# Miniprotein binders against b1l550, part 127

Target 1, 279 residues: b1l550
Amino acid sequence: MRLPEELLERARDIHSEAPSHRIKLDRVGSFGLKVPVEFKGFLLLAEADVWVSLPEGRRGVDLSRQVEAIYELSNPPKDPFSLCREAAISLLEKLNYADSSGVSIRFDAPLQDGESLKYYGVEISSIASDEIINKIRVEILGMTACPCTAELIRAYKSSEIAATHTQRSLGILEVSTKAEHPDPDKLASIIERAMSSPLRTYTKRPDEGGLVIRSLSNARLAEDVVREMIHLFLEEFGHLPEDTHILAAVRSMESVHMHDIYAERSFSLDEIRKEISSH
Short names: E, the ipSAE of ESMFold2; O, the ipSAE of OpenDDE; V2, 0.75 times the mean of E and O plus 0.25 times the DockQ between their complexes.

## First folded at step 11 (miniprotein)

Design ma3 (at its last look DockQ between E and O 0.93; V2 from the best seeds 0.63)
Fold by ESMFold2, look of step 11:
Structure ma3 (fold): chain B 279 residues (1-279), chain A 94 residues (1-94)
Amino acid sequence: as target 1 above (279 residues)
Amino acid sequence: GEIRVTVEIEKDGRRIRFLYVITSPEKLEYILKEIERIIRFFGADRIRITVEASSEEEAERLADEFRELAERLGYDEIEVTREGNRFTVEAERE
């Protein structure tokens, strides 16, 4: 059933009224929207949140215009990063009473893995006001091998045994910058290269053996992984604005423990450069 | 070579500034199209685009491309200033 259009002339515009309590709201939005996106030739179903600020003198947000802003730009499906940045700006145009807008988009990104694919987690956001702040978080699993146990086993009665415990570790890079979103594949690559070895979708026995040998030859503490991620990030993305903020973290699901190990460092580019140059 | 593009758009007193730092030359065409789409749907009264190119020759070529962009978008008061590797395109319409 569709109601007659002429009712719009007779009904109060509740949203444009002043509220009983004149209090500004920071985020008023639609969360959990399903949005099609195109990422590197793949059509993916992403989850999106959209919001705007609401001034103290306005009772409600134009919800239909808010949702319209992202859906109009998402048909036909397109690059999620461009969609995110464009939608944030479009929200400020469509809802001109707002001081700021925000868009977040979450999806699993496909990544080539030999003859197969694997996936890693991506969440992006754009916050617009008089400027735009773009944020990206990537999460990807890798393998770590403990160097402490490896050394103990090597030293055991002058043993020739090459062994240690290995486990899956979740690497995280989160970047907040005024420049456009960094390439998620480059961020994922940084995380994987910092690990002892990447994880594969599948392996045959010779390849599985090679993967394990690689991890043993490149044993890393969780702390080492975080430091290596920072080093590799600076090599790849040192060109970003100096006030760019980064979080580098690892959660290691230790195979010999009942609990996980976690290491992280957050920094701005100007902060870390000063720290490194002082040593 | 790094190309830095700062875009400022303005409509009815609302001013938004955003930045691109292009380190991959194949991304340039993609970014130009994104900028054009943003300016078009925002309906900007005034734009200011500042570009720091990787060479004087590239700055001269890009200045022509951004001038043509402003013309294609229907701006009729377009000013381009260039000094070395850097140029600014300012455009207005009524």
Scores: ipSAE 0.722, ipTM 0.908, lowest interface PAE 1.2, mean pLDDT 89
Fold by OpenDDE base, look of step 11:
Structure ma3 (fold): chain B 279 residues (1-279), chain A 94 residues (1-94)
Amino acid sequence: as target 1 above (279 residues)
Amino acid sequence: GEIRVTVEIEKDGRRIRFLYVITSPEKLEYILKEIERIIRFFGADRIRITVEASSEEEAERLADEFRELAERLGYDEIEVTREGNRFTVEAERE
């Protein structure tokens, strides 16, 4: 049953009323929206969050306008990077009482793996105020081989290729920058290259053997992986603004332990360059 | 070469700045289209676009494109200023 439009004229605008407590809110919005995006030739259904700030003198946000803003820009489907930036700006335009806005889009990004597909997790965000900050988080699984166990076994059996335990490891790169979003495929590639080996969706027997051998020959600590991620990131994305912030992390799901090994480094490009130059 | 494009848009006292660092021609075309879309839907009263490139000639060419964009969008009082390999296009509409 649709209420008569005439009732709208009689009803108080609850959202525009003064709140009982005059307190500014940082984020008010709709979370878990589904929006279509175009990514590398794929049409994907992504999860989206949209929000704006709420001033102390306003009781509520016009949530319908927020939803309209992102869906207007989502038809026809476009790349998630433009959608984030444009939607963030549109939110500020449509909701003039807000001093900041934000959009976050999450999906599994397809990655070609021979005749099959693998994937990585991606979250693309833009926050708008007097400036736009673009954020991207990439998570991809790889494989790590433990160098410590390998060394112990080598010492024991004197084999050229030392057996060691291997496990899945989750690599994470999160980048916040005033420039455009970094290429998520490049970020995923950095993470995979920083690990002992990538994962494969489909392996033939020879390929599987090769993958394991590669992992064993490139054994890395979680700490090694993070450092390598940072190194590779600097080589690929050193052109970003100096105030760009990065989180590099790895969570190794250790196969010989019930717990995970975790390592991370948070840094700005300026900070890490100074650190490296000091050595 | 690396191209830096800084866009500032203003409407009713609200100012938003955003930056692009462009390293490929394909990316440049994409960014140009996005900037146009943003300016159009935001309905900016004032725009300032700064282009910095590796060469003066490249920066000038890009500045000309943004000048033309401003003209197409109906902006008045378009000014282009130069500082080395940096060009700034400023435009306003009533």
Scores: ipSAE 0.336, ipTM 0.732, lowest interface PAE 1.4, mean pLDDT 90
ESMFold2 (binder alone), look of step 11: mean pLDDT 82; pTM 0.828

Design ma4 (at its last look DockQ between E and O 0.97; V2 from the best seeds 0.76)
Fold by OpenDDE base, look of step 11:
Structure ma4 (fold): chain B 279 residues (1-279), chain A 94 residues (1-94)
Amino acid sequence: as target 1 above (279 residues)
Amino acid sequence: GEIRVTVEIEKDGRRIRFLYVITSPEKLEYILKEIERIIRMFGADRIRITVEASSEEEAERLADEFRELAERLGYDEIEVTREGNRFTVEAERE
């Protein structure tokens, strides 16, 4: 049953009323929306969160207007980066009582792997106030080989390629910047290159053997992977503003243990450059 | 060369600033279109676009493009200022 629109004129605007407690809220919005995006020629259904701040004198947010804002911009589907930035700005324009807005878009990004596809996780965000801050988080699985076990086996049994345990490792790069979002494919590539080897969706026997051999030849600690990620990031994205913040992390799902190994470094570009220059 | 584009849009006292760092021509074209969309969507009464490039010539060319954009969008009193390799386009509309 649809209520007559005429009733809207008689009803109190509950959202515009003064709240019982005059307290500002940082984020009020709709989470878990589904929006279409275009990414590298793929049409994807992404999950989206939209929110704005709420001043102390207003009881509620016009949630319908928030939803309209993002869907208006999502038709026709566009790249998630533009959608994120544009939607954040649109939210501030449409909801003038808000001093800040935010949009987050999450999906699995396709990555070509021969005739098949692999993927990485991506979350693209924009937060708008007097300035726009863009955030991107990339997560991709790779493979690591343990150098410690390799060294032990080498010492025990002389071989050119020492056997060692291997495991899947999750690499994470999160970048927050006043510039536009960094290229997620480049971020994913950095993570893969920092590990012992990438993962493959489909391998033929020769390819599988080669992948394992490569991994064994590039045995790395989780700590090594994080440091390599940072190094490669600086080479590729050194042009970003100095106040750009980065989180580099690895979670290694150790095959010989029931627990994972985790390593991370959080830093700004300015901070890490000073650190490296001091050596 | 690296191009930095800073865009400031203003409407009814609300001001928003955003930055692009452009390293390829393809990206530049993409960003120009986005800036246009944002300005139109926001309905800005005032815009300020600052371009900084590796060469004065490149910065000037880009500034001209933004000037033309402002004209196309119906802005009045368009002013272009120069400081070295930095050009600023300012425009207003009633």
Scores: ipSAE 0.701, ipTM 0.893, lowest interface PAE 0.7, mean pLDDT 92
Fold by ESMFold2, look of step 11:
Structure ma4 (fold): chain B 279 residues (1-279), chain A 94 residues (1-94)
Amino acid sequence: as target 1 above (279 residues)
Amino acid sequence: GEIRVTVEIEKDGRRIRFLYVITSPEKLEYILKEIERIIRMFGADRIRITVEASSEEEAERLADEFRELAERLGYDEIEVTREGNRFTVEAERE
C-alpha cells in the first residue's frame, strides 16, 4: 500500500530541521550498497559505501539522495574508478549542505593468468571537499622463499641441496593521491614481481616445477619484498604528485612458524626520494 | 610526456578542485570525457581548467580540445590564455 502523496504537503520535513544538539557529524551514509561495475571488459558486482558530512544546523541527511547519487551513475555499468570519483562529486551537488563527501568501492579484479584468470582485491575511495583525494588499496597473494634457510641448507653437506621453506604471502600497496587512481593491474604487478614467485590458479607439473625453481632462485625476506615493492613503485609511479602517500606491506604466512610475519613502510614520494638520495 | 590537468568547478560559491596526471593519449580521451560528465552533472556556473602540456605544440592542440569541451557544455564566455606549455580555459554561464 502506498500512502497518499498529498501528505508531503502537511508533514514536517524532519531532515531539514535543526537538531536538539547542534553537533557536526563527519560521516553520515549508506554502507554496503551493491553496484554493477565494468572493469576491463568484465561486469562485476561491487560493494560501495557513500557518505557526506552533516553541518551542526541540520538534523538529518536525505539518505535517498545519497543512494541516487551513485545509482544514477551506475546505469549503464561503468569503470569503478570513474564511478567513484564522479559519485563523490555528485554527492556534494545533491546534498549541497555537506562540506565533504566520500565514496568507497570494493571488488575482486580479474587478472590474466596464462589461459585462465586469477583475482586480487581492490578497494578504492574518493573524498571530495574543496579538493579530491583518491585512494586505492591492492592486495594480491604471491609466494616467498626464505633466504636464511636456503643459505643454511646450501652450507649443509654440500651445495647440491637446493631447498628452503616457501609460503604464501599477501602483498599490499595502498596509494593516496590528489591525482586519479593508479591502475590496479600495475600495482598488482609490482607486488607480484617483488615476490619470489607468483601464485597460479592451477599448474601442470612442468609449470609447477618452474614456479618452484623461480622461487628458489629469487628467495626474499618479507622485508626484502617490501623494499622491492617500493623500488618498483617509484619506477612506475614516480610521476605522481610529491605529496602522494604510499603504504607498502607484506604479511607472510611462514610455513615453518605458528605465526605470520609482517613488514610495512609508509611514506610520501618526497620523503622516500630524499631518503634514497641520502645513501 | 606527462600532461597535468587541474580542473576547478564552481557552483553557488562551492569550489572543487581536482587533478589528473596523464601519460598516454588514450587516457587523455578518457579523462576529457570524465571531465565533461563531471561538469555537466555538477552544473557548474564557472569552470577553470589549467593544463601543463609536455610541449608548446601539444599545448596548442589541447587548448583547442578543451575550448571545444567548454563549447559542448554550452558556456557563453570562454577565454583561453596560453603561455608556453601551459594554458588555461576559463568559462562561465549567462
Scores: ipSAE 0.680, ipTM 0.893, lowest interface PAE 1.4, mean pLDDT 90
ESMFold2 (binder alone), look of step 11: mean pLDDT 83; pTM 0.835

Design ma5 (at its last look DockQ between E and O 0.96; V2 from the best seeds 0.77)
Fold by ESMFold2, look of step 11:
Structure ma5 (fold): chain B 279 residues (1-279), chain A 94 residues (1-94)
Amino acid sequence: as target 1 above (279 residues)
Amino acid sequence: GEIRVTVEIEKDGRRIRFLYVITDPEKLEKILKEIERIIRMFGPDRIRITVEASSEEEAERLADEFRELAERLGYDEIEVTREGNRFTVEAERE
């Protein structure tokens, strides 16, 4: 049933009224929207959140205009990074009472793995006010090999056994910057290169043996995986603004333990450069 | 060489500034199209685009390109100033 349109002239405009409690809200939005995006020639279904600030004198957000801001820009489907930045600006244009807006977009990104694909997690956001702050979080699985156990086995006098426990480890890079979002494939590559070896979609036994040998030659503590991520990040993205903030982390799902191991470091580019140059 | 593009758009006293740091020249055309889409969508009365190019020759070429962008977007009063590797395109309309 469609109601008569003339009712719009008679109904109260509830959202534009003052609230009974005049309290500013930082984020009022629509969360869990499904939007199509185009990424490296793939049409992906992404999940998006949109929000704006709400001044203390305004009762509600025009939610239909919020949703309109991102859906209008998502047809035809386009690059999720452009969509994210453009939608954040569109929200401020459409909802001019807001001091700030935000958009988050989440998807699984395809990555070539031989003749197959594997996927890594991407979440991007753009926060707009008098400037735009862009954030990207990349998560990808790799393999780590324990150097402590490898050293103990290596020291065993009766054999030349090269062995240690290996496990899946989740690497995380999160970047917050005033520049455009960093390329997620480069972030994923940094994480994988910091690991003992990448994970593959599948391998045949000779290739699997090579993967294991590579991991043993690159055995790393979780702490050193994080340090390597930082080193590689600085080589690739040292050009970003000095106040760019980074989180580098790894969660290792230890194959011989009942628990996970976690290591992380947060820093700005300015901070880490001073730290390194002091040595 | 890298190219730094700062875009400032203004409408009814609201000013939004955003930045691109272009290290891969193949991405420049994509960035220009995104800037054009943002300006067309937001509808600013004033724009200011400041570019730090990697050379004087590149700055001269890009200054022409951004001036043409402002013209294509319908701005009447366009001023371009260039000094060395840096230029600014300022445009407004009524």
Scores: ipSAE 0.679, ipTM 0.894, lowest interface PAE 1.4, mean pLDDT 89
Fold by OpenDDE base, look of step 11:
Structure ma5 (fold): chain B 279 residues (1-279), chain A 94 residues (1-94)
Amino acid sequence: as target 1 above (279 residues)
Amino acid sequence: GEIRVTVEIEKDGRRIRFLYVITDPEKLEKILKEIERIIRMFGPDRIRITVEASSEEEAERLADEFRELAERLGYDEIEVTREGNRFTVEAERE
């Protein structure tokens, strides 16, 4: 049953009323929207969150306008980066009482692996106020081999290639910058290169053997992985603004333990450059 | 070379600044189109676009493109200023 539109004229605008408690809210919006995006030639259905701030004198946000803002911009489907930036600005334009807005888009990004596909997780965000801050989080699985166990086995059996335990490890790069979003494929590549070896969706027997041998020959601690990620990041993205903030992390799902090993470093580009130059 | 584009848009006292740092020339056209879409969508009363490039010639060319954009969008009182390899396009509309 659709209510007559005429009733809207008689109804109080509940959202514009003064709240019982005059308190500003930081984020009010719709979470878990589904929006189409175009990414690297793929049309993907992404999950999206949209929000704005709410001033103390307004009871509620016009949520319908928020939803309209992102869907207007998502038809036809476009890249998620421009969608985030444009939608964040559109939210501020459409909801003029808000002093800040935000958009977050999440999906699994396809990555070519020979004739098959692997993937990484990506979250792309833009937050708008007097300036726009762009945030991207990339998560991709790789493989790590333990150098400590390898050293013990080498000492015991005197083999050129020491056996060691291997496990899946989740690498994470999160970047917040005033510049445009960094290329997520490059971020994923950095994470994979920082690990002992990448994962493969499909391997033929010779390729599988080679992958394992590579991992064993490039054994790394979780700490090593994070440091290598930071090093590679600086080489690739050193052109970003100095106030750009980065989180580099790895979660190693240890195969010999019931628990995971975790390592991380949070830093700004300015901070880490000073640290490295002091050595 | 690295190109930096800073866009400032203003409408009814609201000011929003956003930055592009372009290292891949192939992305330049895409970014220019995005800026145009944003300006059309937001409808600012005032625009300030600053371009900094590795060469003066490149910066000037880009500044000219933004000047032309402002003209096409119906902005008046377009001013282009230069400081070294940095060009600033300012435009206003009533």
Scores: ipSAE 0.742, ipTM 0.909, lowest interface PAE 0.6, mean pLDDT 92
ESMFold2 (binder alone), look of step 11: mean pLDDT 82; pTM 0.816

Design ma6 (at its last look DockQ between E and O 0.95; V2 from the best seeds 0.76)
Fold by ESMFold2, look of step 11:
Structure ma6 (fold): chain B 279 residues (1-279), chain A 94 residues (1-94)
Amino acid sequence: as target 1 above (279 residues)
Amino acid sequence: GEIRVTVEIEKDGRRIRFLYVITDPEKLEKILKEIERIIRFFGPDRIRITVEASSEEEAERLADEFRELAERLGYDEIEVTREGNRFTVEAERE
């Protein structure tokens, strides 16, 4: 059923009224939208949130225009990073009473793994006002091997025999910058290279043996995985603006412990460079 | 060599500034198309594009490309200034 269009002339425009309590709101929006995106030749189903700020003098947000902003730009499906940045700007154009807008997009990114695929988590956002701040978070599983147990076994056995406990560990890089979103594959690569070994979708026994040997030869503390992430990040992305903010973290599901181990460092590029140069 | 692109768009007193730091030359074409799309749907009265190129030769080439972009987008008052590796394209329309 569709109501007569002429009722629009008779009805109050509730959204444009002033509220009884003149309090600005930081985020008013539509969350959990399903949006098709194209990434590296794959058509993926992403989940998106869109929002705007609401000034203290406006009662409501035209939510249909919010949804239009992202869906108009998503047909045909396109690169999620361009979509995210463009939609944030489009929201400010379509909802001209807002002083800021935001878009977030979440998807699982495919990564070639021999003849098959594996996936890692990506969440991006763009916050627009008089400038745009872009954020990307990448999460990928890898394998870590404990160097403490390895050293004890070496002291008991010859150095040609390396054994220790191994476990899956979740690596996290989160970058907030005024420049365009960093390449998620490069972030995922940094995380995997910082760990003892990557995880594979599947392996046959000879390849599985090689993977285990690699992990044992690259035994690392969770703390040193985080330090290595930072080192590799600076090599790849040191060109970003100096106020770019990074969080590097590892959560290790330690196979011989009842609990997880967690290590984290947040920093700006300016901050970490001063810290390193003091040595 | 990196290319830094700062875009400022203005419509009805609202000004938005955004930045690209391009280190991968294969991504430059995508970014130029993204900028064009943003200007088309936002419909600004004024634009300013400032580029710091990696060489003087690259700056000369890119200055021509951005002048052409502003013309293609329908801007009729276009001003380009270039000093060495850096240039600015300013455009207005009615």
Scores: ipSAE 0.778, ipTM 0.923, lowest interface PAE 0.8, mean pLDDT 89
Fold by OpenDDE base, look of step 11:
Structure ma6 (fold): chain B 279 residues (1-279), chain A 94 residues (1-94)
Amino acid sequence: as target 1 above (279 residues)
Amino acid sequence: GEIRVTVEIEKDGRRIRFLYVITDPEKLEKILKEIERIIRFFGPDRIRITVEASSEEEAERLADEFRELAERLGYDEIEVTREGNRFTVEAERE
């Protein structure tokens, strides 16, 4: 049942009323929208969050306008990076009472793995105010081999390739920058290269053996992985603004323990450059 | 070479700045189109686009493209200023 449009003229605009408590809100919006995006030739259905700030003198946000803003820009489907940036700006234009806006888009990014596909998790965000800050978070699984156990076994059996326990490890890179979003494939590659070996969706028997051998020959602590991620990141993305903020982290799902090992470093490009130059 | 494009748009007292740092020439066209779309749907009264490139010639070429864009979009009083390898295009409309 559709209510007569004439009722709109008689109804109070509840959203524009003064609230009972004059308090500014930082984020008001719609979470869990589904929007189509184009990514590397794939048409994906992504999850999207859209929000704006709400001034103290306004009771509510025009949520319908927010939804319209993101969907107008999503047709035809475009890359999620442009969509985030454009939508954040559009939200400020359409909701002029807001002093800030934000868009977040999440999906599993396809990554070619021979004749099959693997994937990594990605969250792309843009926050707009007097400036735009772009944020990207990439999460990808890899494999780590423990160097400590390897050393113990080597000492015991005197083998060239020491057996050790291996586990899946989640690598995380989160970048916040005033520049455009860093390439998520490059970020995923950095994480994979920082681990003992990548994971494979499909392995033939010879390939599986090779993967394990590679992992054993490149045994790394979670701490090693994080440091390597940072090193590789600086090589690839050192051109970003100095105030760019990075979180590098690894969660190793230890196979010999019931708990995970976690390591992280948060830093700005300026900070980490000064740290490295001091050694 | 690295190209830096800073875009500032202003409408009714609201100012938004955003930055592109382009290291891949293949992305340049895409970014230019994005900037055009943003200007079109936002409809700013004032735009300031600053281009910095490794060469003066490249910066000038890009500045010319943005000047032409401003003209196409109906902006008046377009000014281009140069500081070394940095060009700034400023345009206003009533």
Scores: ipSAE 0.608, ipTM 0.861, lowest interface PAE 0.8, mean pLDDT 92
ESMFold2 (binder alone), look of step 11: mean pLDDT 83; pTM 0.821

Design ma7 (at its last look DockQ between E and O 0.95; V2 from the best seeds 0.79)
Fold by ESMFold2, look of step 11:
Structure ma7 (fold): chain B 279 residues (1-279), chain A 94 residues (1-94)
Amino acid sequence: as target 1 above (279 residues)
Amino acid sequence: GEIRITVEIEKDGRRIRFLYVITSPEKLEKILKEIERIIRMFGADRIRITVEASSEEEAERLADEFRELAERLGYDEIEVTREGNRFTVEAERE
């Protein structure tokens, strides 16, 4: 049912009124939008959230302008990182009463895995105000092998037997920076290289032995994996602004225990460089 | 090797500053197009683009590219200042 236009002229503009309780809101927006994106030649279905701040003197947000900001930029589908940054700025232009805006975009990124594909999780965001802060989180599964058990077996079995328990482990890198978003494939590569071995979509029996041998040869505690992630990250991304903030973490789904093991480290680039240079 | 681009855009008193740190030269063309799209979309009255290039030769070439970008965007007043590896493009509309 479509209402007559003259009625709209008489009605109060509810959104532009002052609210009964003058309280600023940090995030008012639309969450769970489905947006097509183009990533490295793949057309992917992403999930997006958009929001703005709402000042204490404004009762409501023009939600249609919020949705318009990202949908206008998403057709035709394009690079999700450009979309994220551009939409965050568009929100501030379209909703001039807001002092900040935010956009997040989540998708599963394809990664070549021998003759097949595997996927890893990517979530990006851009928060705009008088500056723009870009954040990316990458999650990818790998394999870890326990060095404590490996050492015990070596000592018991006359040192030539390499064996230990292995488990799936989720590696996590989060980067928050004033520069553009880092390449997620490079972040995923860092995580996989820090693990005992990569996790495969499928493994033929000859290849399965190789993965197990590789994991045993590179047995690492979750703590070791986190440290290796940091080392590899600094080699690849040391050029980012010094106040760039990183979280490196591993969650291991232990095969021998009923519980998960978790290790993490958060740091800024300037902080970690000072720490490393002191040794 | 490294190119640092700082973009400041302003419209109706609102100022937004954003940064690119380019270590792979092949990304520059994509970044330039993104900057142009952002400035056009935002409808900026004033812009200030500061670039720290990796060499004086690169700074000279990039200064010309950003001057042309400002001209393509239709700004009335365009000022380019360059000192060594660094340059600034300032442009505004009435």
Scores: ipSAE 0.707, ipTM 0.904, lowest interface PAE 1.2, mean pLDDT 87
Fold by OpenDDE base, look of step 11:
Structure ma7 (fold): chain B 279 residues (1-279), chain A 94 residues (1-94)
Amino acid sequence: as target 1 above (279 residues)
Amino acid sequence: GEIRITVEIEKDGRRIRFLYVITSPEKLEKILKEIERIIRMFGADRIRITVEASSEEEAERLADEFRELAERLGYDEIEVTREGNRFTVEAERE
């Protein structure tokens, strides 16, 4: 049943009323929207969150306008970076009582792996106020080989390539910057290169053997992986603003333990440059 | 070379600033189109676009493009200023 539109003229606007308690809210919005995006030639269905701030004198947010804002910009589908930035600005324009807005878009990004596909997780965000801050989080699985066990086995049994335990490890790079979003493929590449070896969706026997040998020959601690990620990041993205904030992390799903090993470093570009220059 | 574009848009007293740091020509074209879309969508009464490039010639060319953009968008007062390799385009409309 659809109510007559004329009822809108008779009904009070509940959202514009004064609240019982005059308290500002930081984020009010719609979470778990599905929006189409175009990414590297793929049309993907992404999950999206949209929100704005709510002033103390307003009871509620015009949620329908928020939804309208992002869907208007999503047709035709466009790249998620532009969509995120444009939608954040559109929210402020459409909801003039808000002093800040935000958009977050999440999907699995495809990566070509021979004749198959692998993927990484990505979350793209933009927060708008007097300025726009862009945030991107990339998560990709790789493989690590333990150097400690390798050393023990080498000491016990002389071998050119020492056996060791291997496991899947999740690498994470999160970047928050006033510039446009960094290239997620480059971020994913940094993470993969920082690990012992990448993962493959499909391997033939020679390829699998080579992958394992590479891993064994490039054994790394979780700590090594994080440090390498930071190093590679600075080489690739050193041009970003100095106040750009980065989180580099790895979660190693250890195969010989029931628990995971975790390592991380949070830093600004300015901070880390000063740290490295001091050595 | 690296190109830095700072865009400031204003409407009814609301001001929003956003920054691009561009290292590839392909990206530049996309960003220019995005900036145009944003300005149109926002309905800015005032815009200030600052371009900084590795060469003066490149910065000037980009500034000219933004001047032309402002003209196409119907801005009446357009001013271009230079400080070294930095150009600023300011435009207003009634």
Scores: ipSAE 0.752, ipTM 0.913, lowest interface PAE 0.6, mean pLDDT 92
ESMFold2 (binder alone), look of step 11: mean pLDDT 84; pTM 0.836

